# Designs tried in a protein design chat: VH-VL binders against Arf-GAP with Rho-GAP domain, ANK repeat and PH domain-containing protein 1 (ARAP1). Part 6

Target 1, 186 residues: Arf-GAP with Rho-GAP domain, ANK repeat and PH domain-containing protein 1 (ARAP1), of Homo sapiens (Human) (q96p48r954to1139)
Amino acid sequence: ASMGDTLSEQQLGDSDIPVIVYRCVDYITQCGLTSEGIYRKCGQTSKTQRLLESLRQDARSVHLKEGEQHVDDVSSALKRFLRDLPDGLFTRAQRLTWLEASEIEDEEEKVSRYRELLVRLPPVNRATVKALISHLYCVQCFSDTNQMNVHNLAIVFGPTLFQTDGQDYKAGRVVEDLINHYVVVF

## First folded at step 1 (VH-VL)

Design pb1 (framework fv_patecibart)
Fold by ESMFold2-Fast, scan of step 1:
Structure pb1 (fold): chain C 186 residues (1-186), chain A 119 residues (1-119), chain B 107 residues (1-107)
Amino acid sequence: as target 1 above (186 residues)
Amino acid sequence: QVTLKESGPTLVKPTQTLTLTCTFSGFSLSTYGVGVAWIRQPPGKALEWLAHIYWDDDKRYYPALKNRLTITKDTSKNQVVLTMTNMDPVDTATYYCARDYGYWYFDLWGQGTLVTVSS
Amino acid sequence: EIVLTQSPDFQSVTPKEKVTITCRASQSIGSYIHWYQQKPDQYPKLLIKYASESFSGVPSRFSGSGSGTDFTLTINSLEAEDAATYYCQQSYSWPYTFGQGTKVEIK
């Protein structure tokens, strides 16, 4: 059931995160922040697949230009890339610990636990989580236009990042907590 | 209570295939994040990790032994099976199964089963 | 693969004395180190997880420290029941590896 290369085997950029991730994040930051339903709306299946294949082959040679790539195709490619990581972004071994942390009642203890868990992630995973959550924090700053508030982003990225079938509310809660506490966690 | 127990032959001839079964109770391999590993220890030597299987059927093998190892699970029977081909006297060891409860460490271990490889 | 080297291989210690066991990783592994105790003819038991966190039910005399490449397991005041071989294990990357073990005997 595992497909593709692990996160550490990806094409890495200067910030030690996958080139695919920063290419997609950069494009959406420049062209997609005000797009209604960004990350909720799906791109065209064939265009998304073709784009993702190009990025996996040689992400540095893929030029995402305003007007040539629909933002929904780019956002779908990013989500699919993250979903398909064999070990997951938060790692398979730590998933249960992350999900359990979301149920800590004391907010300060919960934030402290997330900070601790981030330190335990492999460097590439930790940097990638930080880059992604930072981007999602930016996306929700435009929620009055794009209609994607923190809760909406959590619904989308919970299942994506924790590779669930969408029935585990705890995955969404982790994403929501990381976005809401971005400044103090990272 | 939570238990793991190894079972299988205690004596194997060189070139034969070893099949070991880990039967457990008190937890399920359908639980998100949970895995079971096989770890061996030759008499008087260190622990050596061999293989791992997770709740979602993700499998990991020690690279130098990968061509000889197969790990499978039967979630409904609470069993994990390790198969190791072409046994050699140097494979004589106590074989343990151990639980990874989603945290990358082994919190519970079986009692171990000694497998001797000789003619 | 990541190689874990323990020091010393063996030590004989008087009861109530402090025992220090070191585990060195061949590359930086953050805090992804766990410590196990194995008594003769028994299966290993988890003592310390993630370099410094005590596992449930483990006596307070056991503690762990370190990060990066150098890790230490300390038994503050050795008891007779602590005679065992101690192993470190890394979970930073596959394959998981164990140290060669440190045998602790009572004088």
Scores: ipSAE 0.006, ipTM 0.464, lowest interface PAE 15.9, mean pLDDT 86

Design pb2 (framework fv_patecibart)
Fold by ESMFold2-Fast, scan of step 1:
Structure pb2 (fold): chain C 186 residues (1-186), chain A 120 residues (1-120), chain B 107 residues (1-107)
Amino acid sequence: as target 1 above (186 residues)
Amino acid sequence: QVTLKESGPTLVKPTQTLTLTCTFSGFSLSTYGVGVAWIRQPPGKALEWLAHIYWDDDKRYYPALKNRLTITKDTSKNQVVLTMTNMDPVDTATYYCAHLDYYGSYFDYWGQGTLVTVSS
Amino acid sequence: EIVLTQSPDFQSVTPKEKVTITCRASQSIGSYIHWYQQKPDQYPKLLIKYASESFSGVPSRFSGSGSGTDFTLTINSLEAEDAATYYCQQSYSWPYTFGQGTKVEIK
């Protein structure tokens, strides 16, 4: 089996999420919340690849230092890690169910369905979704400066988390719904 | 241009301690993500990674040899030192130091190597 | 530790022919494989990093491919100067490990 490619095979931190996710989210929270186009802009390809490889080997040994690491390289490494998960963050088994939930017209029913689906995710996946959406909620709080509102984040992360070509608007709707309803869903 | 050069004794007696110094130029161990590794090659055999040290003093050792190995750096002198205790004839090998960039996974620039023979 | 097995151990090849060297990992390692060339009495030189990315100054006849457990180094048209031992190396997990080497000689 491949080590370091799935969430269950990743190094876990004290918060029960992959150390890769913790390192990237923590760095961007400290240094990147006001960066214009955060998550929309791409890092430099070779630097992003090398950072991701070092994080996959041993994320605990990677020290992201303010001023020395470009936030776009870190954000790109995180997106690529999530995009390349073999089973996906929301799992292949539940993927279609998550997408279908985004089409529920009644808002209260939709939120209730998302909560049910979150409970059914494996613990590492559930914790990782919560950590990521919490972070994206923080990112959009600075949207006046960084230009990344909820809709902009949904456009980026929908295809990334559901592994689509960007034409499946339902994936973006799931991300947008989770951010908008963060307080009641988590 | 990145250059590295190994120095130390070429002959070591069994049970003695080996100390090798890597002196380099063209980069600094104060640079984020930069490291230096030690790799050896017994005559006619494959390459074997021994240890590395990064700019932030993060150190890793080959598990089977960890109790015999110590790696240190002197950033101001552009030097990395490897110490290996209790030398045995099977430790006879050419010892290389090599550059690692940005917590790199590969060894992009190598020293010329120094042959260390362990015999009585 | 991850074991890398190269094949063949040795090959004697006519100039201008295509050379293929395989490296097989004991478990899936993504793209975390790197290739080195070592000529007699010389230090190793990096050829290919991350399975397929050419290192600076490496002739275009050298290429790498593969992912997961099976990786290949290809020399499209062998030159006399390519007589060497070639090693694969994985960086997926600690400790870093090397293959046993493939020796390429000119016929």
Scores: ipSAE 0.005, ipTM 0.468, lowest interface PAE 16.7, mean pLDDT 86

Design pb3 (framework fv_patecibart)
Fold by ESMFold2-Fast, scan of step 1:
Order: C-alpha cells, then structure tokens, then sequence
Structure pb3 (fold): chain C 186 residues (1-186), chain A 121 residues (1-121), chain B 107 residues (1-107)
C-alpha cells in the first residue's frame, strides 16, 4: 500500500473516531511506518504518560510534529489509550462473542460472523476498529523494514484491544483475522 | 414486549433509607451486555442517572451519590433493586428503571412508568 | 463530568414548521449522544441513538446530526403529537449526563 494511505475523518465520517486515535495513527503513518519494532517497542515511560495525559485532557489541542515526539512514545500512548478504555474497543458486552468467533473453523463463515459483529458495535467503536485495522494493514505492508508482520501485530494488539493478560490466543486470532481479511471484512 | 415496572414506597421521611424494586419481562439480565439503570427526575427538572447494573454484576454509581447507593440484581426473579440511604427532601423525584442492550451501550431503549417518591416529614 | 447544554429552553411552534434543538457538550464526545422525548406525566422514549441513528418505530420526521461537541435534533414538520420536552444524553464518559431539556409547544 502507498505511504500516506491514512484514514481521515472524511473517510470514516465527521469526528466518528476519537481524536486521540486519529492524532496517533496519523503521526505513525507519517513518521513511523519504517521504524523497526513499531508497536512492539515501548516509549519512555514518563514521556508516554505525559503525552497520554495531554491527549486525554484535550486531544484537539495536541499537535504532534516530526522530531518533537519519538514514534515509540506515540505508539505506546495509543496502545495504552486503547488498553485502558473502560468498556474496551470491542466492548465488554461483546468481548466473549468476538473471541468465540475466532474459533470458527470455516474461513468464509468466520469472516461473515466478523461482519455481523462489526455492525453490532456502537458507531464510534466500529469506525475506530476500521481505522485501526486499516492502519495496521498499512504497517504490515512495511514489515520488511519495520519487522512487524501480521502475527507480530496480533501479539501486541490482541491483549491491548481485548484487555487480556496475553495468554488468550483468541484475542490475537481476532486481530490477525481482521488484518488478513481487511478487504472483505470492511 | 419488553416491560419494566418500578415499585416501592411513595413517601419517605428524611434520614430514612429508600428501597425500590424494578421488575421486568421480555429480556434476561443474564444475557451478555444487558444492563438495567436507575434514573430519577425531580419535579420540573432534568433527568439524572443514578446507578447501573450489568449482566455480569458490574455496577456503576453516580460519583457524588456513590456512598448512598447500592444496586443489586436477582436474575432468576427478573428484578433489580436500588437502595438509597439518608433520604433528604431534595431527593424527591420520579424514579425510573430502564434497560440497555449489549450493542446499544449507553442509551436506554425501554423505560418503566416511573414511581414518584416524596421525601417529607 | 460532561455538561450538556441545550438550546433553546423553550419554543412555541406552528404546526408543520421545522424545529431545531441544539445540544452542546463541555468536551468532545464523538457520536455518543442520544435523544429522548418526554410528554407530560409520561416516561422518556428514545428517539435517536449515536447522534444520527433512528430508534425503531420513530417517525421519519425526526433526525439527528452532529459530532464532537455540537449536536442537533431536527423535527422537519412538527405534528401536534410532538409537543414534549426533549433531552439529549451522553454516554462517552461515566457518569452519564443529560441536558436540561427543551420544551416544544404547539401554537
């Protein structure tokens, strides 16, 4: 995919995704696609925390400029924001349903089930999942340089998005399935 | 055919504890994502969210009132109970219970008729 | 907590006229706004969820729009049965909060 294929508010609907997500995704797309270990590497703890607090307080006033923020601080802030969502990105109510969908053996049936589950998400959650998965699809297109293939991203984002301890393989499978089937699911 | 109905005392004295029961039908509070909330409305004023209980027994309370509120459920009886301690005349309001569904988080699709609770000595 | 401010507080409208009610949030809330109709001495009824999605059975004359901090409920041609108080509610953050209400009366 070409560099600069970011999802914008125009593609997802006006303000349908959190500004925090938009700011971080946009910055990583501009500056971080070729960064080795993007999303796997952690930013500096204090810098990540300060950035996240600024974004949580007023994301619209936060402007990320190349050279002012390390990409690992921005990627860590995004991961922590998503991990710490009180209801989770896929919602607490639907969490188990998403995880069980990953167990469907027939690939076509599995993809169909994911489409149904996406429609059931609240609009901003649905738009945010679409934006995030589209971004991760873009990240893995540069895996030769950044070393983050689909499986590596699934290991990182499974526990992050489903708020698991990292031992729940189903969470990683959902993320991997959504990236691999991005074109047909979205 | 989702229905909810509030029941409890209509008159409470200051400092007493209010206990209200919401009895519902047409859905189960064991269904993933389903919740029931209590919302009140003082005469002539806006709606105020008080408390929420979900299928997994997760509970949320309005922060300023959390020390006075307890919400519990009995899924076998299709009931949700709200207890509010140390009642004051300013707590006079119509109290509603309302349902939320898993894919419809954060809004209330079906409401009870409401029960007016007057706090007076 | 997130404060929702509705405008106007009250309006008296001729039948068949367009009614516009605005809800402004003290901070950005995406599309997590919902609209309710409450007739005198009745319980509230859901009209619009997630800023623009109509609830089942709601007449097509009701529509919602907006995102971020500014939201609008529109009744494109007011009917007599629409005389009610309308409330917006946010679900972006706990505690959930409601606007102060907008009362719509028929002239």
Amino acid sequence: as target 1 above (186 residues)
Amino acid sequence: QVTLKESGPTLVKPTQTLTLTCTFSGFSLSTYGVGVAWIRQPPGKALEWLAHIYWDDDKRYYPALKNRLTITKDTSKNQVVLTMTNMDPVDTATYYCARSEYYDYGYFDYWGQGTLVTVSS
Amino acid sequence: EIVLTQSPDFQSVTPKEKVTITCRASQSIGSYIHWYQQKPDQYPKLLIKYASESFSGVPSRFSGSGSGTDFTLTINSLEAEDAATYYCQQSYSWPYTFGQGTKVEIK
Scores: ipSAE 0.005, ipTM 0.471, lowest interface PAE 16.6, mean pLDDT 84

Design pb4 (framework fv_patecibart)
Fold by ESMFold2-Fast, scan of step 1:
Structure pb4 (fold): chain C 186 residues (1-186), chain A 122 residues (1-122), chain B 107 residues (1-107)
Amino acid sequence: as target 1 above (186 residues)
Amino acid sequence: QVTLKESGPTLVKPTQTLTLTCTFSGFSLSTYGVGVAWIRQPPGKALEWLAHIYWDDDKRYYPALKNRLTITKDTSKNQVVLTMTNMDPVDTATYYCAHREYSSGWYAFDIWGQGTLVTVSS
Amino acid sequence: EIVLTQSPDFQSVTPKEKVTITCRASQSIGSYIHWYQQKPDQYPKLLIKYASESFSGVPSRFSGSGSGTDFTLTINSLEAEDAATYYCQQSYSWPYTFGQGTKVEIK
């Protein structure tokens, strides 16, 4: 079964993260870091759906080649995969705790809290969060070209990863904090 | 099995420096996510957190006492040492050390030492 | 700092009765509340962590609940050995703080 209730039930690669995540992240890293509006722009709905369906059926056999897939279709497929996880990337059980951690005023305390919360995530979720945030850190390094700074990525990925309607500012703050503190948190 | 035991002087004169040692077994302070805390309790009063130290040598102190407190670790000896300067009779309390761990009890003090009563009197 | 206020300060209870102890935080602390039992002349022992998770070896009559600012420790059926002072503690924000304690005596 390619559709599990939790992230740990997905098809896993050798790096202990879902093959779908690594395929999409790798492609965007190779071809999409300088694309204007990466992750903000939407791919074509039908192409994104077909790509996500193929990845869900057998991600190991899906080959993403430059010129065959638009980067916006791949980025949209990744966002939809993460958004649609039944248990969420940060898990339903830990969701509120992550959001509340974003409100800690003392930076040193906040960073320590994020490190402890990462350790308590299931290994697959923790590895996937690390891989994703590492990737987003790379994306924002090219913000002069792609126009996606940390704040822009937080607006996109907050609702995506915490499965909110965009009204919860705390979700964006968690993403922003993890990107800004990547070196000390991971 | 995790165990901790406090040691140090039981009687301290006003203005002197108190040095307490926590000796532990069943875990290493080199392990990711592990820490040791010091908590005290004056006779008949509530518990008061003083300080803790983490595996990565990160240290935290109670703000009102931070200028008087120093916490250090010796990972090879399985010891954590608390030093408190300028002792006053109001510092008379039972002093405990306690284990913390990210994966199980880091958010809580899960295993405590037996405590050592320190009386500050002339 | 976050202030934890326990209620009641003291309770004298007949064996087998249900005991409820509350802890109120001066601000939201999520589920970062822990409960300790301290018997006379003994060191504190962890009972409940993260508001509702029982620590290893703790009798099932002890349970915790709540989130945000209001937390409850419940002893479903008091036993003689439960005579103790109970403390809540928050690990949400530094400095870490304890409540003033609730003393439970057997009637």
Scores: ipSAE 0.000, ipTM 0.470, lowest interface PAE 17.0, mean pLDDT 85

Design pb5 (framework fv_patecibart)
Fold by ESMFold2-Fast, scan of step 1:
Structure pb5 (fold): chain C 186 residues (1-186), chain A 123 residues (1-123), chain B 107 residues (1-107)
Amino acid sequence: as target 1 above (186 residues)
Amino acid sequence: QVTLKESGPTLVKPTQTLTLTCTFSGFSLSTYGVGVAWIRQPPGKALEWLAHIYWDDDKRYYPALKNRLTITKDTSKNQVVLTMTNMDPVDTATYYCARMGDYYESSGYFDYWGQGTLVTVSS
Amino acid sequence: EIVLTQSPDFQSVTPKEKVTITCRASQSIGSYIHWYQQKPDQYPKLLIKYASESFSGVPSRFSGSGSGTDFTLTINSLEAEDAATYYCQQSYSWPYTFGQGTKVEIK
């Protein structure tokens, strides 16, 4: 797959999500949950770039083995893959609606709105959001060791998933809300 | 370690253009997530964020001053330059450059600062 | 823009006493608050990021807490070297803004 491909044009795995997402999430879940600063720390630029290009070419053929790939290179490759999606994970068409939903004051209404927006996403995007947020929920469960609580993950993934310069606080709030309400929303 | 240093004129006349250069070492603006900001402090007053630039050339300016401010980077020279037009006595301040974190696309905090350069605007 | 109001503006404190500085945001900002120490004629130094995370090399007597609109910087046992002006800063929304500062002096 090329960087011009939308999420739906990627190779799909057993969970109906891109193989590249599945492989990176699986590796970090197996090897990186207790790694201090996971997703915060940057991998080596050239190693991350080479890994990402290999994953884009044929993710099924990339063998991520404990001890062979640094977890920070894998986490950086995943973030860059999500950041570089041409239509974005939440789609350009729905991007503003997701950001506006984060401003709803009533918690129950907000959760209900997120649930509605999720079902309106293309199936691959919806499945990928669910898989990613589930993974981030697991990451924050180890925050005493890895130092990445819900808020820290929102700082990293808000700009990444909504393709913002980080000046839009609403992007971080969407991510934070989805992690905090994972069980109810998904 | 990480160091930043501001350079430029210390005295500017009203209506002139101010150009300040931040030269740094111990990090690179080619590093994912890293940025450099300009922050000023008028004598005896609070800190004011003016502008920043990230590794990917993403730029932001304080809205009230955006028409007067330009921020650029030269990654190969480890420099960030701020230009401010139409200087006024109220722009008298110590001007700092500071590093923004190296892990987030939007860190928003300033972890290492230059020593500051006092720019006085008077006739 | 988000306005940050610090209290108190000034406090004169006996050595070894606990110092508490508050920062209140004009709207909810999660944990996107950072604290700086500035000694006279010196540049600011980062103490605490994201409300409660200590920056590298910062003494353990400094701690931060809070979320939403109310944030606190605590110096558990004031040392002479802690005489400085302390600033909070938000990164929740553009433009980034600072509080007006709290000056801490030793009695």
Scores: ipSAE 0.000, ipTM 0.461, lowest interface PAE 13.6, mean pLDDT 85

Design ua1 (framework fv_ucenprubart)
Fold by ESMFold2-Fast, scan of step 1:
Structure ua1 (fold): chain C 186 residues (1-186), chain A 119 residues (1-119), chain B 108 residues (1-108)
Amino acid sequence: as target 1 above (186 residues)
Amino acid sequence: QVQLVQSGAEVKKPGASVKVSCKASGYTFTSGYYMAWVRQAPGQGLEWMGLINPSGGSTWYAQKFQGRVTMTRDTSTSTVYMELSSLRSEDTAVYYCARDYWEGYFDYWGQGTLVTVSS
Amino acid sequence: EIVLTQSPDFQSVTPKEKVTITCQASQSIGSSLLWYQQKPDQSPKLLIKYASQSFSGVPSRFSGSGSGTDFTLTINSLEAEDAATYYCHQSSSLPPYTFGGGTKVEIK
């Protein structure tokens, strides 16, 4: 039998986020922050697929140890998991509202709107967004070494999180805004 | 404004080594753009050889060329080098450098360097 | 290694006709597919990135489509300047980055 597809159907940890997300973020935080091209460079397709399958099967039993998994395989598994969520991380119902918020000219109003939208996300989605953006904030703090500044992360995660394809620029702007305003939004 | 200028044609004997250069201009060489090397044998298709990050010097090589290819850069001259050793007649090809904007998105290419390997 | 198979190898087309070139990947690559144009005695030029996004300055008659394993490059109305060899390229799943075998398009 397959595990559930949406965030609410995933195994949740103590912090109310999917164990899959926790396992991947924790590993990359421990081993991958200085890895050149983290999230830009892809892991091996077969290893990434096998890892993601194991995580989908029983994430709690999967323990990622330094030296056993390449950081790029883990980062690719996380991206695929988030990209392939049927309802998306920001939810299909609120996707356009998030994209429209990125167009607000006044910075203070824009930040206020993002904070409002975060509160309206389902609890699991809200906690997962907070955990992910916190992690990306840490990643970009090492951008001198890993070559992944805020803009680079936004290019990767905009399409991944919003599944927008042709609207990549607005989706990237949302991600960039959340990272840049992390301390005031969360 | 972006321009990649490669060194001139080379004629080598089997077993020799060749080092091709690619000088970048019109952008900040170390700003996160990678540089790829792609070759094309006469009348044949494109073949990726490897990739270098000019900022950190990290390299990734195609398995076929592993052990024979070396990519380096000189940040003071904004130049990338590709050295191929133990040349064989089947290495006769035009060798291109190409800027990797993002994930294999080769937006600008050098003019190519013909390397002829003949006995 | 992901293998890209292009078809046809060669196509001779009347001016103003529609040209369709296909690229099939040996395994799913999502939308991580690019298209390049190489005119005789010139370097390749990027036409399409991420399967369907046109590069700056590329004429609107060129379009890309597809996802997973099956991809298509379309030239809606062939111009004389479009005589070239076209290559597909997969790039974001895993190095090594590989190219298709190419499709030569010539004008009758």
Scores: ipSAE 0.000, ipTM 0.442, lowest interface PAE 16.1, mean pLDDT 84

Design ua2 (framework fv_ucenprubart)
Fold by ESMFold2-Fast, scan of step 1:
Structure ua2 (fold): chain C 186 residues (1-186), chain A 120 residues (1-120), chain B 108 residues (1-108)
Amino acid sequence: as target 1 above (186 residues)
Amino acid sequence: QVQLVQSGAEVKKPGASVKVSCKASGYTFTSGYYMAWVRQAPGQGLEWMGLINPSGGSTWYAQKFQGRVTMTRDTSTSTVYMELSSLRSEDTAVYYCAREYYDSGAFDIWGQGTLVTVSS
Amino acid sequence: EIVLTQSPDFQSVTPKEKVTITCQASQSIGSSLLWYQQKPDQSPKLLIKYASQSFSGVPSRFSGSGSGTDFTLTINSLEAEDAATYYCHQSSSLPPYTFGGGTKVEIK
């Protein structure tokens, strides 16, 4: 496993996104969509850390089986991986531009701006954002059962993806906008 | 080797339009690399005019040039164009194209510059 | 728009002396600041990206530092070939991208 500064230096799969992201998203899509508080609830600290270390060492060899991993441990491992990226998922260079785009009042102009910003991301980052937001769109489709609507997901993933302390409401708004406009943005 | 080659110097009268070209070679013209236009009046600093995405054709212009500047590209010749209309004496400058490195926003490769002189 | 203020406008420096150029942004831009060198009658050349990362082939005497609103370019020991105008550039906000006003460095 590589300890790179950028997303493209991570272990990549057939979809050209990090295998860690693919494995975690796939498992939660199969086993976690109806889990109450998915992504809001934290996994057990020691189990999450051990899982993340296994994924960092050789993600391709890690096969998550239903019943063997708690979904909260997997979701916590994914969040920690994304938060710990040195350059971030949206990159340090583009970070403030993404946050300012969330302030655009005209909905059509805002959507157009997000589409343009996505094209400007490095290919691996763009593919990873698309995969993640697609997954979060699926998660919120089960919000009646899992209690994780778009707003709740934005509260969790805003600080995670933009590496904030939860004080920057713009980070949550970017996530919420991307989920709400998934069909037209991607 | 990656290079940007611009069209030659131009002399224009006030009120005319000028169209400067920038031909890219040595890399994939589309996807990820944008092209900026930056000008520099004699003895003055660098002034950003705008940016074009060669792949989709999307453009961003500095407000100062909005309505007078148009940026286009031809993907078959790997060339970007910058057209500036309603020329005035203060538009006399060297005009540069520069490739934007998408990861950092850096202008890592620059054209040689095109001097546009606006005089009666 | 984000305004970048460079200081000083001009400095004349003895060879081997340390040169410090400052760039101040009107609002936080994180680390989205770049530095360029322009020699007379030449196109600008990229020196530093992400506030502190040297571009390929740039001599080690050049370094960048800072984050947020305050940024510095340092030339640790000025050489004759370093006589040039230096510009900062922000890539945080588009449109517009903006440049600082430039700092001309000449050898005494």
Scores: ipSAE 0.000, ipTM 0.452, lowest interface PAE 17.1, mean pLDDT 85

Design ua3 (framework fv_ucenprubart)
Fold by ESMFold2-Fast, scan of step 1:
Structure ua3 (fold): chain C 186 residues (1-186), chain A 121 residues (1-121), chain B 108 residues (1-108)
Amino acid sequence: as target 1 above (186 residues)
Amino acid sequence: QVQLVQSGAEVKKPGASVKVSCKASGYTFTSGYYMAWVRQAPGQGLEWMGLINPSGGSTWYAQKFQGRVTMTRDTSTSTVYMELSSLRSEDTAVYYCARGLDYYEYGMDVWGQGTLVTVSS
Amino acid sequence: EIVLTQSPDFQSVTPKEKVTITCQASQSIGSSLLWYQQKPDQSPKLLIKYASQSFSGVPSRFSGSGSGTDFTLTINSLEAEDAATYYCHQSSSLPPYTFGGGTKVEIK
């Protein structure tokens, strides 16, 4: 219903990720990798909402610079954008299939299934998943400082990306698997 | 056109098991379309029983039926089966299969004709 | 499990009159709500998907609205062929994907 809520509406081209995603990921990569509790800690509600509305209106014109925006407001805006996608990042039609794949016991078969599912996603969704997981892989590389290891990120992003409550362990397992197998899946 | 054809009516005694079939045609059975089973007791509403992914065979059952329902498929005949055991009189109902890959958004767009299962002594 | 409560259970309506059916979810389901029509001795037929999107071939007099916990199916100017039982159905997070209790609409 809101303009700018879908991945396609925020895209620059067929192979590009949404500008909102790019802006937020870039800022956190530059300024937030060592921030304790990054993605676990919430930004201030009003500041996060204002930032998200600015990004939805014209993300290309929004320049996030160190000292001008709190990293937790940016991370919360990104999570809210992804959580509120009408069709979800992994698409509603394929949601159960992604969750089902997390239960495959053989690691090689599981990785092969994830690779297959990624190819079935719309191009913008696939590119966005790749960019996000790449970023989360980078975040966990600093877990000694930021306290956000793979499991902690999975707890945060599972419910966010699959639009579930915190009790759905399969959603977290998908995120954890994609981060752990990033090199071979993408 | 896409079509789901179910097996014929069954009359069972309490304690017996019944196995209903649903044969799909007009599309690729293993292309990712889920198949759901829904029942309706005489004069009552629709009750969701569970679903199966024909591609991998994965199943999800409603808690009420857990332990006495089993859903399976045969990819060589494009057929889904629903077996309900330990039948009681309150299991008398029309049982429907329905296709729903996009059931999150599209719902069950193609329905079988229904199979009446009567449980009586 | 998510419980769907439909109101009313029954409506007797004059031809050409507007019919409104409501469906309330026990917790937020976003827009993951569908509406089905079932005529006597027939299988259900999908009318509305994703709360407000009409399924192909469905007459324009049928419309859906709502999000979160409160949803409505509207039949503008009821026709004789609309006599049926209507069901809401949620497909939000994980199974079970429950149905509402149904609303029977008949012509006076």
Scores: ipSAE 0.000, ipTM 0.480, lowest interface PAE 15.6, mean pLDDT 84

